# Designs tried in a protein design chat: VHH binders against Coiled-coil-helix-coiled-coil-helix domain-containing protein 7 (CHCHD7). Part 17

Target 1, 85 residues: Coiled-coil-helix-coiled-coil-helix domain-containing protein 7 (CHCHD7), of Homo sapiens (Human) (q9buk0)
Amino acid sequence: MPSVTQRLRDPDINPCLSESDASTRCLDENNYDRERCSTYFLRYKNCRRFWNSIVMQRRKNGVKPFMPTAAERDEILRAVGNMPY
Short names: E, the ipSAE of ESMFold2; O, the ipSAE of OpenDDE; V2, 0.75 times the mean of E and O plus 0.25 times the DockQ between their complexes.

## First folded at step 21 (VHH; framework vhh_podentamig1)

Design cc1 (from w1 with Y112V; at its last look DockQ between E and O 0.45; V2 from the best seeds 0.50)
Fold by OpenDDE, look of step 21:
Structure cc1 (fold): chain B 85 residues (1-85), chain A 123 residues (1-123)
Amino acid sequence: as target 1 above (85 residues)
Amino acid sequence: EVQLVESGGGLVQPGRSLTLSCAASGFTFSSYAMGWYRQAPGKQRELVALISSGSTLYADSVKGRFTISRDNAKNSIYLQMNSLRPEDTALYYCAKPEYDWGTYFDELGMDVWGQGTQVTVSS
């Protein structure tokens, strides 16, 4: 099994790495003024929420892996018209 | 309601040991990775240790000294802190990620925090 560190940065199982990194960069660039980064935080939150809904649906239907792979996520996003967050 | 309650903090001398506990309730504990964070006065909150299903992660500053563990039967995580240093002085928080797929653990991904337990290391 991969370590926690590896899991955190694995694009096959983490759908929101870009949003997370963007949020972190924003904080760094704004001296950790959270109010200046609210848009990034919201996008990150919405990303997690969206993919959680997908995971829940796949769990319910017995579709594995429960978290879609990076390739599958691209297909899902294409099917819904683009990034919903 | 989801709740996290830390305990075990206190005042200790350098080189001593301390064990923190975090009691969780209101969610399927075994399904979630859990973590310890700390915040020292005037500093940013920082990750101390994470634990998932048999996998752990530690901040470089505590590697070899701290051990995170969990007891799913007791819905608890622990932080064994050995060889404590003054720079370990902080308010220690137990944290739960928002979702159980456990692929993120940045502070922004946490949705539940305990009130914290104070650890003070001083001679």
Scores: ipSAE 0.639, ipTM 0.810, lowest interface PAE 0.8, mean pLDDT 91
Fold by ESMFold2, look of step 21:
Structure cc1 (fold): chain B 85 residues (1-85), chain A 123 residues (1-123)
Amino acid sequence: as target 1 above (85 residues)
Amino acid sequence: EVQLVESGGGLVQPGRSLTLSCAASGFTFSSYAMGWYRQAPGKQRELVALISSGSTLYADSVKGRFTISRDNAKNSIYLQMNSLRPEDTALYYCAKPEYDWGTYFDELGMDVWGQGTQVTVSS
C-alpha cells in the first residue's frame, strides 16, 4: 500500500532500499511473476545479509547506532571498495 | 524450526469484532518486528499492521478499527479487529522478518509466514 510503503522508506532503517526498489520494479514489469525476478531477489537478500554482518559486528563492539546511518554506510561501502552485493 | 500459527478467524456479520492471535516459536521473539498481512481471493497480499519494540504502523484502510499488540512473555502478537466490513474478508497471515534489527521491513524482507486464518464478513 503506498502510504505504508512511504513509512517504510526511512533511510536510517532500511539500508537496502535500492535493491528493494529494483525487486519491486521487476515484479511490476513482469506481472508479479516472482520466478522471473529471482536475480533481483538474490541481490536484495545479499544486501540484507551484508548489512546484518555489519550490525552484528557493531553490536559486539558496542557501537551505536547498531544499524549504521546512511552517511556511515556510505563510508563503509567506500572502505570495502567493490560493491559487496 | 521457526513456526507462526494464526488463530481466531471465523464467519461474522458486518459491524462485529474478532481478535486474531499468532503464536510464534523457534526464535528469540522479542528481538523481532512482526506483522499482520491479508490476502483476499484474486488479490495480492497486503500489509495490515506492523509492530516493533516501540512503534506500530497500520494500513490506512484499517486505521482506527484494528489494533496490533504483542505479548513477549507468550511469544505472540494479536490483531483486534473492530467494526468489521465485507472488504475485510481475507486470509490473514502473521509474518516475521529475516533479521532482528528491531525495526520494520517491507513485505519482500519477511522470512517466515504462517498458514493463515480465514476471516469472512458477510450478511
Scores: ipSAE 0.398, ipTM 0.669, lowest interface PAE 1.8, mean pLDDT 86
ESMFold2 (binder alone), look of step 21: mean pLDDT 84; pTM 0.854

Design cc2 (from w1 with A95V; at its last look DockQ between E and O 0.45; V2 from the best seeds 0.41)
Fold by OpenDDE, look of step 21:
Structure cc2 (fold): chain B 85 residues (1-85), chain A 123 residues (1-123)
Amino acid sequence: as target 1 above (85 residues)
Amino acid sequence: EVQLVESGGGLVQPGRSLTLSCAASGFTFSSYAMGWYRQAPGKQRELVALISSGSTLYADSVKGRFTISRDNAKNSIYLQMNSLRPEDTALYYCVKPEYDWGTYFDELGMDYWGQGTQVTVSS
C-alpha cells in the first residue's frame, strides 16, 4: 500500500513525471517565476493532454489499464514516431 | 464552468471532529475522482485524501482519522475529520483533477481548486 506521494510519482500512473519535474526544477531555479518557465509548463500541459487522449481511447475500447503502463507508453510513443510534446 | 465550493471549516479544540463539504458543479461529477488538499502556513500544499468511483486513498498523517466520501446525487464530497490535531490546522481545498486518471492529481496548478475552508485546531 503505497503512500499518496508515492502513487503520484508512480510512472505507471503518471506519464508526465519528467515534464512535471522539469517544470518544478525550472521554478526552483527561477525563484518561482512562472513566466520564465512557460515552455516547461506548456510541455507538461501537452504531455497530459496527449496521454489523456490515449486514456479516453482505451476507455472507449475497454482496454485496461486505461492509463498505459510505462512499457506500453514507450511502445505507443515509438509507434507515433517520437514524443509528440 | 467548473465550480468547487468548500464549507464546514472552523476553530476546534484538539480531539474534536469536523466535517468538510464540497459542492461541485460544471462537470459530470460521477466521472471524476475528487480530492482534498490542505496547506498549512509556511508549508506546501499536500494531498489529504482522494476518492474515485470505487476507491479511496489517504495521506499517512490522516489515515484512520479522516474519511472521504462522495454523494453523486448531490455532486458533493465530504471529509470527516476525527481526532483533530494542531498539525491539522490548514486551509483545506476541494480539488477536481483536470483529467480522470484514477488516483492522479497535478501539483503544478493544472487541476481545479476551490477557494478553501479554514480549519484551525487549537486548545
Scores: ipSAE 0.378, ipTM 0.678, lowest interface PAE 1.2, mean pLDDT 89
Fold by ESMFold2, look of step 21:
Structure cc2 (fold): chain B 85 residues (1-85), chain A 123 residues (1-123)
Amino acid sequence: as target 1 above (85 residues)
Amino acid sequence: EVQLVESGGGLVQPGRSLTLSCAASGFTFSSYAMGWYRQAPGKQRELVALISSGSTLYADSVKGRFTISRDNAKNSIYLQMNSLRPEDTALYYCVKPEYDWGTYFDELGMDYWGQGTQVTVSS
C-alpha cells in the first residue's frame, strides 16, 4: 500500500512531475532565489494548465481515466506537435 | 477571486495548544485538497499538513501533535496544534492548488496562499 507521498510521485497520477522537480531543483541550486527560477515556475504552471484542459475534455466525453496515463500523455503530446508548455 | 484568510495564531508557552482556522471563498470548496505550510524566520517554507476528501498527510515533525480537519459547510479548514514546541514558531499559511485533480502537494503546486497567521512558542 503506497504512502500518500509515493502516490503523489506516481507518473500516471502526476503529469507535471518533471516540471515540478525541475522547479524545486532550480530553487535548491539558487539558494531559494525565486526570481532566478521564474521560467521553471511558468513551465510548471503551464503544464498543469494544459493537462487541466485535457482532463476537462475527457470528463465531458466520459473517457477514463480522466487524467491520462503516462503512455497516453506521450501519445497526446506527439499528436499536438509543439510542446504546449 | 480566491481568498484564504487565516486566523488563530498567537503567542503561547511550550506545551500549550492552539487552533488555526482558514476561511476560504471564491471557489467550490469541497472539490479541492487544502493544507497548511509554515515558514520560520530565515528558513524555507515547509509542509505541515494536507487534507483531501480521501486522506490526510502530515510532516513527520508534527505527526501525533497536529490534526488537520475541514468543515465543508463553513468553507473552512482547521489545524489543531497540541504540545507546541519552540521549533513550531513560524508564519502559518493556508494553501490551495489551482485545480481539483491530480493533487500536487509540493510547495510550488500550491497556487493560492493566504497572508499567514503568526504562531510564536516561547517561554
Scores: ipSAE 0.405, ipTM 0.644, lowest interface PAE 1.6, mean pLDDT 86
ESMFold2 (binder alone), look of step 21: mean pLDDT 82; pTM 0.834

Design cc3 (from w1 with L50M; at its last read DockQ between E and O 0.76; V2 from the best seeds 0.71)
Fold by OpenDDE, last read:
Structure cc3 (fold): chain B 85 residues (1-85), chain A 123 residues (1-123)
Amino acid sequence: as target 1 above (85 residues)
Amino acid sequence: EVQLVESGGGLVQPGRSLTLSCAASGFTFSSYAMGWYRQAPGKQRELVAMISSGSTLYADSVKGRFTISRDNAKNSIYLQMNSLRPEDTALYYCAKPEYDWGTYFDELGMDYWGQGTQVTVSS
């Protein structure tokens, strides 16, 4: 069975795990001083916001899966000129 | 406006049971992966239990003792806490993510938090 922490991570659906990890590393490096990691938190938030906009668009158009696959995500990011967040 | 309101906390003796409630408002309950977290004095906040559409997740420390459930009709989640221990003493928070992707989010992905309800287990 996967660990509790692992189960909170769904790489098939969540495209923002790298941003989450970066935020976590920041916390670790700064003794969990959250104020020092605000930039990372914002990046994580913006990542989720961006991909949610894609999900909403795909839902509206009936395109499945609603969260694009990893391959599709790469194509989308290339189309917009790298990560917009 | 999203609002999460916890209730049900209190002072209990070890071995007793307690049920926490989280009343949610300001959004469609749907299949959001909502959960309970807790923070003991001097310790970091930790996940207690998570619930999504048809699945649950528990911290190892509470498995077999705690049960998370949801009532979509009441826009609420619950935490049934049995066999309580002193180490369960903490401020318990209800949390939800901003988005419903049909998946769990980690603590940093939880965008809304209640004010918490205090649970104290002491002889």
Scores: ipSAE 0.805, ipTM 0.896, lowest interface PAE 0.6, mean pLDDT 93
Fold by ESMFold2, fold request of step 23:
Structure cc3 (fold): chain B 85 residues (1-85), chain A 123 residues (1-123)
Amino acid sequence: as target 1 above (85 residues)
Amino acid sequence: EVQLVESGGGLVQPGRSLTLSCAASGFTFSSYAMGWYRQAPGKQRELVAMISSGSTLYADSVKGRFTISRDNAKNSIYLQMNSLRPEDTALYYCAKPEYDWGTYFDELGMDYWGQGTQVTVSS
């Protein structure tokens, strides 16, 4: 049976794992001083905002899966050019 | 505005039960992932349980003793805590993400938090 960690680290569930990991690394390196990590938290939030816009569009258009797979997300990011978050 | 209000905490003896409630307002309460977290003195906050559309996750330390449930008509989630132990003593929070993806979010992805309800398990 998959652990809670395995469930929460599925890239099809969380498209922003890299940004989450960067935030966690910042907290670990700064003795959990959240104020020192606000830029990382903002990047994670912006990442989730971007993918939410894609999920909402795919829901409206009936495109499954609503959260794009990792491969589909690579294609979407390539098409937008610069990193959107 | 989004508000999450926990209730149901208290002082109980080991082996007893409590039910926590989290009343949610300020958003359309539907299939959002929602979670219960707890923080004991001197420890980091930890996930207790999370519910999404029809599925649940539990920390290993509470599996078989705690049950998360959701009542969309009452805009609430609940945590039924049975066989309470002193190590369950903590401030219990409910949390939700900004977005509804029909799936789970990690702790850093929980954007809204209640103020917590204290559970104390001791003789």
Scores: ipSAE 0.716, ipTM 0.859, lowest interface PAE 0.8, mean pLDDT 90
ESMFold2, look of step 21: ipSAE 0.422; ipTM 0.687
ESMFold2 (binder alone), look of step 21: mean pLDDT 84; pTM 0.859
OpenDDE, look of step 21: ipSAE 0.742; ipTM 0.871
ESMFold2, look of step 22: ipSAE 0.395; ipTM 0.660
ESMFold2 (binder alone), look of step 22: mean pLDDT 84; pTM 0.854
OpenDDE, look of step 22: ipSAE 0.678; ipTM 0.841
ESMFold2, fold request of step 23: ipSAE 0.402, 0.707; ipTM 0.670, 0.852
ESMFold2 (binder alone), fold request of step 23: mean pLDDT 83, 83, 84; pTM 0.845, 0.843, 0.852
OpenDDE, fold request of step 23: ipSAE 0.795, 0.795, 0.804; ipTM 0.892, 0.893, 0.896
ESMFold2, last read: ipSAE 0.593, 0.495, 0.445; ipTM 0.791, 0.720, 0.698
ESMFold2 (binder alone), last read: mean pLDDT 83, 83, 83; pTM 0.845, 0.843, 0.844
OpenDDE, last read: ipSAE 0.794, 0.801; ipTM 0.892, 0.895

Design cc4 (from w1 with L50I; at its last look DockQ between E and O 0.72; V2 from the best seeds 0.00; counts 0 for: pae E 2.5 > 2)
Fold by OpenDDE, look of step 21:
Structure cc4 (fold): chain B 85 residues (1-85), chain A 123 residues (1-123)
Amino acid sequence: as target 1 above (85 residues)
Amino acid sequence: EVQLVESGGGLVQPGRSLTLSCAASGFTFSSYAMGWYRQAPGKQRELVAIISSGSTLYADSVKGRFTISRDNAKNSIYLQMNSLRPEDTALYYCAKPEYDWGTYFDELGMDYWGQGTQVTVSS
């Protein structure tokens, strides 16, 4: 069975693990001063918002999997001119 | 507007049980995973349990003792806490993410939080 950490970090479904990790690292480096990490938090939030919009579009159009695969995500990001967040 | 309201906290002796409730509103409850988190004094907030439509996740420290459940008809989640220990003392929060993709999010991925309910385990 996957560990708790592993289950919270599913790269097949969560495209924003890098942003999450960056946020966590910021907290660690700043003694958990959240105000100093606001930019990272915002990036993480915007990442999730962006990919949610993609998921919603795919759901509407019946395109599966609803969350694009890693390869598809790369193509999508390339099409929009890299990371929009 | 999303609202999460915790209840059921209190002071209990070690070995006792307690049930927390979280009443949710402002969103399609059945469509989202919900979670319980806790923060003890001087410690970081940590995951306790998450429940989705068909699965649950527990922190190792509470496995076998805590049970998370949901009642979609009441827009509520619950945390049954058995065999309570002093180290379970914390402010317990109800939380939900903005999005549900069929995966769980950690604390940073939770976008809505209740005010918390205090659980104190002491002899």
Scores: ipSAE 0.724, ipTM 0.863, lowest interface PAE 0.7, mean pLDDT 93
Fold by ESMFold2, look of step 21:
Structure cc4 (fold): chain B 85 residues (1-85), chain A 123 residues (1-123)
Amino acid sequence: as target 1 above (85 residues)
Amino acid sequence: EVQLVESGGGLVQPGRSLTLSCAASGFTFSSYAMGWYRQAPGKQRELVAIISSGSTLYADSVKGRFTISRDNAKNSIYLQMNSLRPEDTALYYCAKPEYDWGTYFDELGMDYWGQGTQVTVSS
């Protein structure tokens, strides 16, 4: 079985790696003062919300993989135009 | 409204067993990954176990001693803790993400938390 870290760090499975890393980095740099990092947590949450909507659409349409790969996600974000999170 | 309610904590002697329960409501339970986390005084909250559709994942410190399980009919997850050690003393929380794509989430990706149930392992 792959480790928890390996699955969470796979860019083809986890679309929000940079937002997660930014949140963790903020905590590390601010002595784990969570209140100082709320903007990063919100962006991470919004990233997860957006990609959930894409997964739901792809499941409905039978498009696999349901979570787009990193390359497919770059294409989707380019097509959307404005950053959704 | 999402609610997570832990129970089953207590004071036990080293080497004994304890079963924690987490009753969940306010969402469609069967497809979400859920997890148990714990926090000892002065330490960061750490992963104990995650259960998803058809798979489980454990922290190295509890592998072989703890078992996570799920009962979809009761909307509950459980943590069977065997061979308890003093270092297992902590507040134990259950948690779930807002969204789940069949992947496992880090602690920051868990959006809903219970109140915690205290487990104390001492002679």
Scores: ipSAE 0.335, ipTM 0.617, lowest interface PAE 2.5, mean pLDDT 85
ESMFold2 (binder alone), look of step 21: mean pLDDT 84; pTM 0.854

Design cc5 (from w1 with D106E; at its last look DockQ between E and O 0.41; V2 from the best seeds 0.00; counts 0 for: pae E 2.3 > 2)
Fold by ESMFold2, look of step 21:
Structure cc5 (fold): chain B 85 residues (1-85), chain A 123 residues (1-123)
Amino acid sequence: as target 1 above (85 residues)
Amino acid sequence: EVQLVESGGGLVQPGRSLTLSCAASGFTFSSYAMGWYRQAPGKQRELVALISSGSTLYADSVKGRFTISRDNAKNSIYLQMNSLRPEDTALYYCAKPEYDWGTYFEELGMDYWGQGTQVTVSS
């Protein structure tokens, strides 16, 4: 992956940093063979889908911030019980 | 469905300028961050520039030479490329995330891609 890529790394804004980093690490370790990394890519996509559903619910209910902070997200995941992604 | 169509590529001399356009349809255009990426032969696709409602971000290799812009009335983003170099030769893509938040600053966070427009910088 390009070393010149710049990314927003505020965990309160981006709930899927760990999953994107895991995907990038897989690519780096496997000479960018994307097929070897498909499970990491799927986890990243599922992470984005899950948190989008939470953001949409919070927007509907007027709960701010629409993207939960890192602390709020930990509480949400604990309440769900099983990791959703 | 989401469609992204790039145009404006071509063959240009080093040191000249070129403007790329990406026409977008199938979504509420003004809500989304969008970006330009490029892929040279045999290389990985790399970020060139991102634009959101409140900010822009550029790859170090193009800072000061390229400018991303957005025209919501035309459902388009643009890439103004000045002082072009042979190293800028690549297939240039526009891209859009599925969702209107947070992870779009990286290639893996982009879900929709155009087919690309070729830029060749050669004497």
Scores: ipSAE 0.330, ipTM 0.611, lowest interface PAE 2.3, mean pLDDT 85
Fold by OpenDDE, look of step 21:
Structure cc5 (fold): chain B 85 residues (1-85), chain A 123 residues (1-123)
Amino acid sequence: as target 1 above (85 residues)
Amino acid sequence: EVQLVESGGGLVQPGRSLTLSCAASGFTFSSYAMGWYRQAPGKQRELVALISSGSTLYADSVKGRFTISRDNAKNSIYLQMNSLRPEDTALYYCAKPEYDWGTYFEELGMDYWGQGTQVTVSS
């Protein structure tokens, strides 16, 4: 039972760590001017949307874990034809 | 449509208590983590407290003083604020993520926000 903070940085359950980190790094580098980081935010949002759709599909099909493991995510991305966001 | 409506804000003296409420609608409330954020004048919006299924998270500045709770039957979350300080003065927002994975990074993880309720702590 990891804490929320621990879960945030867990690559097994967070498929969008890279996008999240990129967003926060952008904010830091741009003195937290959000408008300058809109592209990163959008990428992060699209990442979440994509993997949520996968989770929902797996839930419908009873496939666990509902969030694919890191290895499974790599396979899914290869099957889709690389990163869709 | 997702709606979040905050209430309970006001003007209080230091050391006093205040309870904020957030009424949620338009989604399966029990399925999502909810959070309280605040933004003081001239400062960035910051996480105050987060509640998920059986887990809570607090900003260091409010630990021991604030308590976040939820009532799934009422589709509401609450923020009990004790021992209020002038630095707690801010517009307090209720928020939820579009997707709940138990992974939240301040504003980046939240997609829906209320209009906020003003809390002012002043002697």
Scores: ipSAE 0.163, ipTM 0.566, lowest interface PAE 2.1, mean pLDDT 87
ESMFold2 (binder alone), look of step 21: mean pLDDT 84; pTM 0.857

Design cc6 (from w1 with S52N; at its last look DockQ between E and O 0.73; V2 from the best seeds 0.00; counts 0 for: pae E 3.7 > 2)
Fold by ESMFold2, look of step 21:
Structure cc6 (fold): chain B 85 residues (1-85), chain A 123 residues (1-123)
Amino acid sequence: as target 1 above (85 residues)
Amino acid sequence: EVQLVESGGGLVQPGRSLTLSCAASGFTFSSYAMGWYRQAPGKQRELVALINSGSTLYADSVKGRFTISRDNAKNSIYLQMNSLRPEDTALYYCAKPEYDWGTYFDELGMDYWGQGTQVTVSS
């Protein structure tokens, strides 16, 4: 049975794992001074916003899985050209 | 406006039980996963339990003792806490993500938080 910790670390479930890790590392390295980490939080927020827009479009079009797999996400980001977050 | 209001905290003796409630408003309640988190003095906030459309996940430290539940008609989630221990002493928070993906449950992915309700387990 998968633990909550294992689920939160699954890249096929969490499209923004790197961004959440970067935010957590920033907080740890700066004694939880959130002002010093605002840029990391913004990247994480933008990552979630971007993938939500993709999920919404796939739901509308009936494309499963609604959250693209890690491989599909790599293809989507390559096709976009500029990093969206 | 999203609002989350926890209640039901208090001082209890070890081995006793307590039920926490979180009343939610300002969003389509049934569409979202929700969670309980806790923060002990001097520690980081940690996950306690998550619930979505009838599926639940628990932190290992509370599994078998705590039960999360949901009442969509009352726009509420609950945390039944049995066999309480001093280590369960913490400020307990209700939380909700911005998006309704259901499967993305981590602390930084939770965007709305209640003010918390204090649970103190002491003899």
Scores: ipSAE 0.177, ipTM 0.463, lowest interface PAE 3.7, mean pLDDT 83
Fold by OpenDDE, look of step 21:
Structure cc6 (fold): chain B 85 residues (1-85), chain A 123 residues (1-123)
Amino acid sequence: as target 1 above (85 residues)
Amino acid sequence: EVQLVESGGGLVQPGRSLTLSCAASGFTFSSYAMGWYRQAPGKQRELVALINSGSTLYADSVKGRFTISRDNAKNSIYLQMNSLRPEDTALYYCAKPEYDWGTYFDELGMDYWGQGTQVTVSS
């Protein structure tokens, strides 16, 4: 029976938890002034967009798991020259 | 274009029930998780409930009282709210993430939001 927080933070499926946390931290540090955190939000969105593209490719090619494992994600990022977002 | 339209809000007395609806369009509804969030005056927006194709998730504060459901044929989600309390008073939002990987996203991961429907619980 995982907590709500735990269920929202599945590192096996969500590769962008760090970006999410950074965004949240920014909000906390800036009294939830969203405009001050736009760069973090954008990074989080770009992270999700990037990995979604990978998931879509893997789905198209029948490669499972559709979301790469943590190890596979590291390899992918290494191949593209580190984080593209 | 993705559209989310909430309805069903209103003024009710404590202990009463209310059902919210969210009509969705502009995307393949069955392929995405959906959620309800709420924001009370002076408070941060908080998760109420999420639903994907196979499971649901509830905030502890509403567990056992609220039920989220979906009707893929009607491109709609619902929030059955029972045993309403004054602290449930809030603007309730329907939300959708841009992507669905079989997991739930937090508020920041929700990319589309409805205009909200007001729920007021007062004696």
Scores: ipSAE 0.705, ipTM 0.859, lowest interface PAE 0.7, mean pLDDT 92
ESMFold2 (binder alone), look of step 21: mean pLDDT 85; pTM 0.866

## First folded at step 22 (VHH; framework vhh_podentamig1)

Design dd1 (from cc3 with A33Y; at its last look DockQ between E and O 0.92; V2 from the best seeds 0.00; counts 0 for: pae E 2.02 > 2)
Fold by ESMFold2, look of step 22:
Structure dd1 (fold): chain B 85 residues (1-85), chain A 123 residues (1-123)
Amino acid sequence: as target 1 above (85 residues)
Amino acid sequence: EVQLVESGGGLVQPGRSLTLSCAASGFTFSSYYMGWYRQAPGKQRELVAMISSGSTLYADSVKGRFTISRDNAKNSIYLQMNSLRPEDTALYYCAKPEYDWGTYFDELGMDYWGQGTQVTVSS
């Protein structure tokens, strides 16, 4: 069974790794002053909201896996055209 | 309104046990990942354990000593802490994400937090 770090960094499970990493970098660079990083936190939350909507649609339509794989997510984002978060 | 309320903290000697409780309301309890985090003075908050409907996940530092559990009838999660050590001294929080895709989230992905309950392990 995978460690906490291995589970959280699995790209097929976590669609928002880049946004999470950007938020952590902001905290590291700003002495963990959370108020300076609110824009990054919002992007991370918007990323999670977007992929939740995709999961809900796939659940309704019976499409598995409910969370698209990393390759499938690349195709979805390409088809959308504009970055949704 | 989502509410998370922790209880069960206290002062204990090394090697002893405590059970923390988190009473939850304002959401569909059985559908969401929930977790325990802790923060020692002067340190960053860290994951302790997480639970879903069929899975658990533990930080390496507590694996084998701590057990997370869930009671859906009581809308609660619990943290059984055995073989407590001074380094377990911290303010313990329960938390949940807004969105549950069937995956665990890092600390920044947990949207709702309780007020915390203090655990102090000292002789």
Scores: ipSAE 0.385, ipTM 0.654, lowest interface PAE 2.0, mean pLDDT 85
Fold by OpenDDE, look of step 22:
Structure dd1 (fold): chain B 85 residues (1-85), chain A 123 residues (1-123)
Amino acid sequence: as target 1 above (85 residues)
Amino acid sequence: EVQLVESGGGLVQPGRSLTLSCAASGFTFSSYYMGWYRQAPGKQRELVAMISSGSTLYADSVKGRFTISRDNAKNSIYLQMNSLRPEDTALYYCAKPEYDWGTYFDELGMDYWGQGTQVTVSS
């Protein structure tokens, strides 16, 4: 069984690892002053919101896996033309 | 409005048991992962346990001692804590994410939190 950390960091099911890591690094660098990391938190939230919309669309269309794989996500972002968050 | 309200905390001796409850409202309860987190003095908040519709996940430090469960009819999750240890002393939080992808979420991925319930394990 994968550990909690391993599951949270599965790139096939977690599209926002980079944003999460950036937020964590910000907290580390700012002695966990959350107010100083609001921009990173917002980006992380926007990441999750964006991919949630993709998941919902795929569910509606019966496209599996509902969460795109890492490779599929790259294609989606490329098709959009820019990172939306 | 999403609300999470924890209860059941208290002061207990090592080896004893406690059951925490989290009453949830303001969302479709059965559709979301729910989690218990805890924060000890001077330490970072950490995941204790998560529960989805059909699966659970535990931190290694509590595996075999703690059990997370949910009652969709009561819009509640619970944390049965057995064989409590001093190192389990912490403020325990109930949490949920804004979105449920069928995946696990880190602390920063949890968007709603209760105020917490204090658990103190001391001889």
Scores: ipSAE 0.459, ipTM 0.754, lowest interface PAE 1.1, mean pLDDT 89
ESMFold2 (binder alone), look of step 22: mean pLDDT 84; pTM 0.858

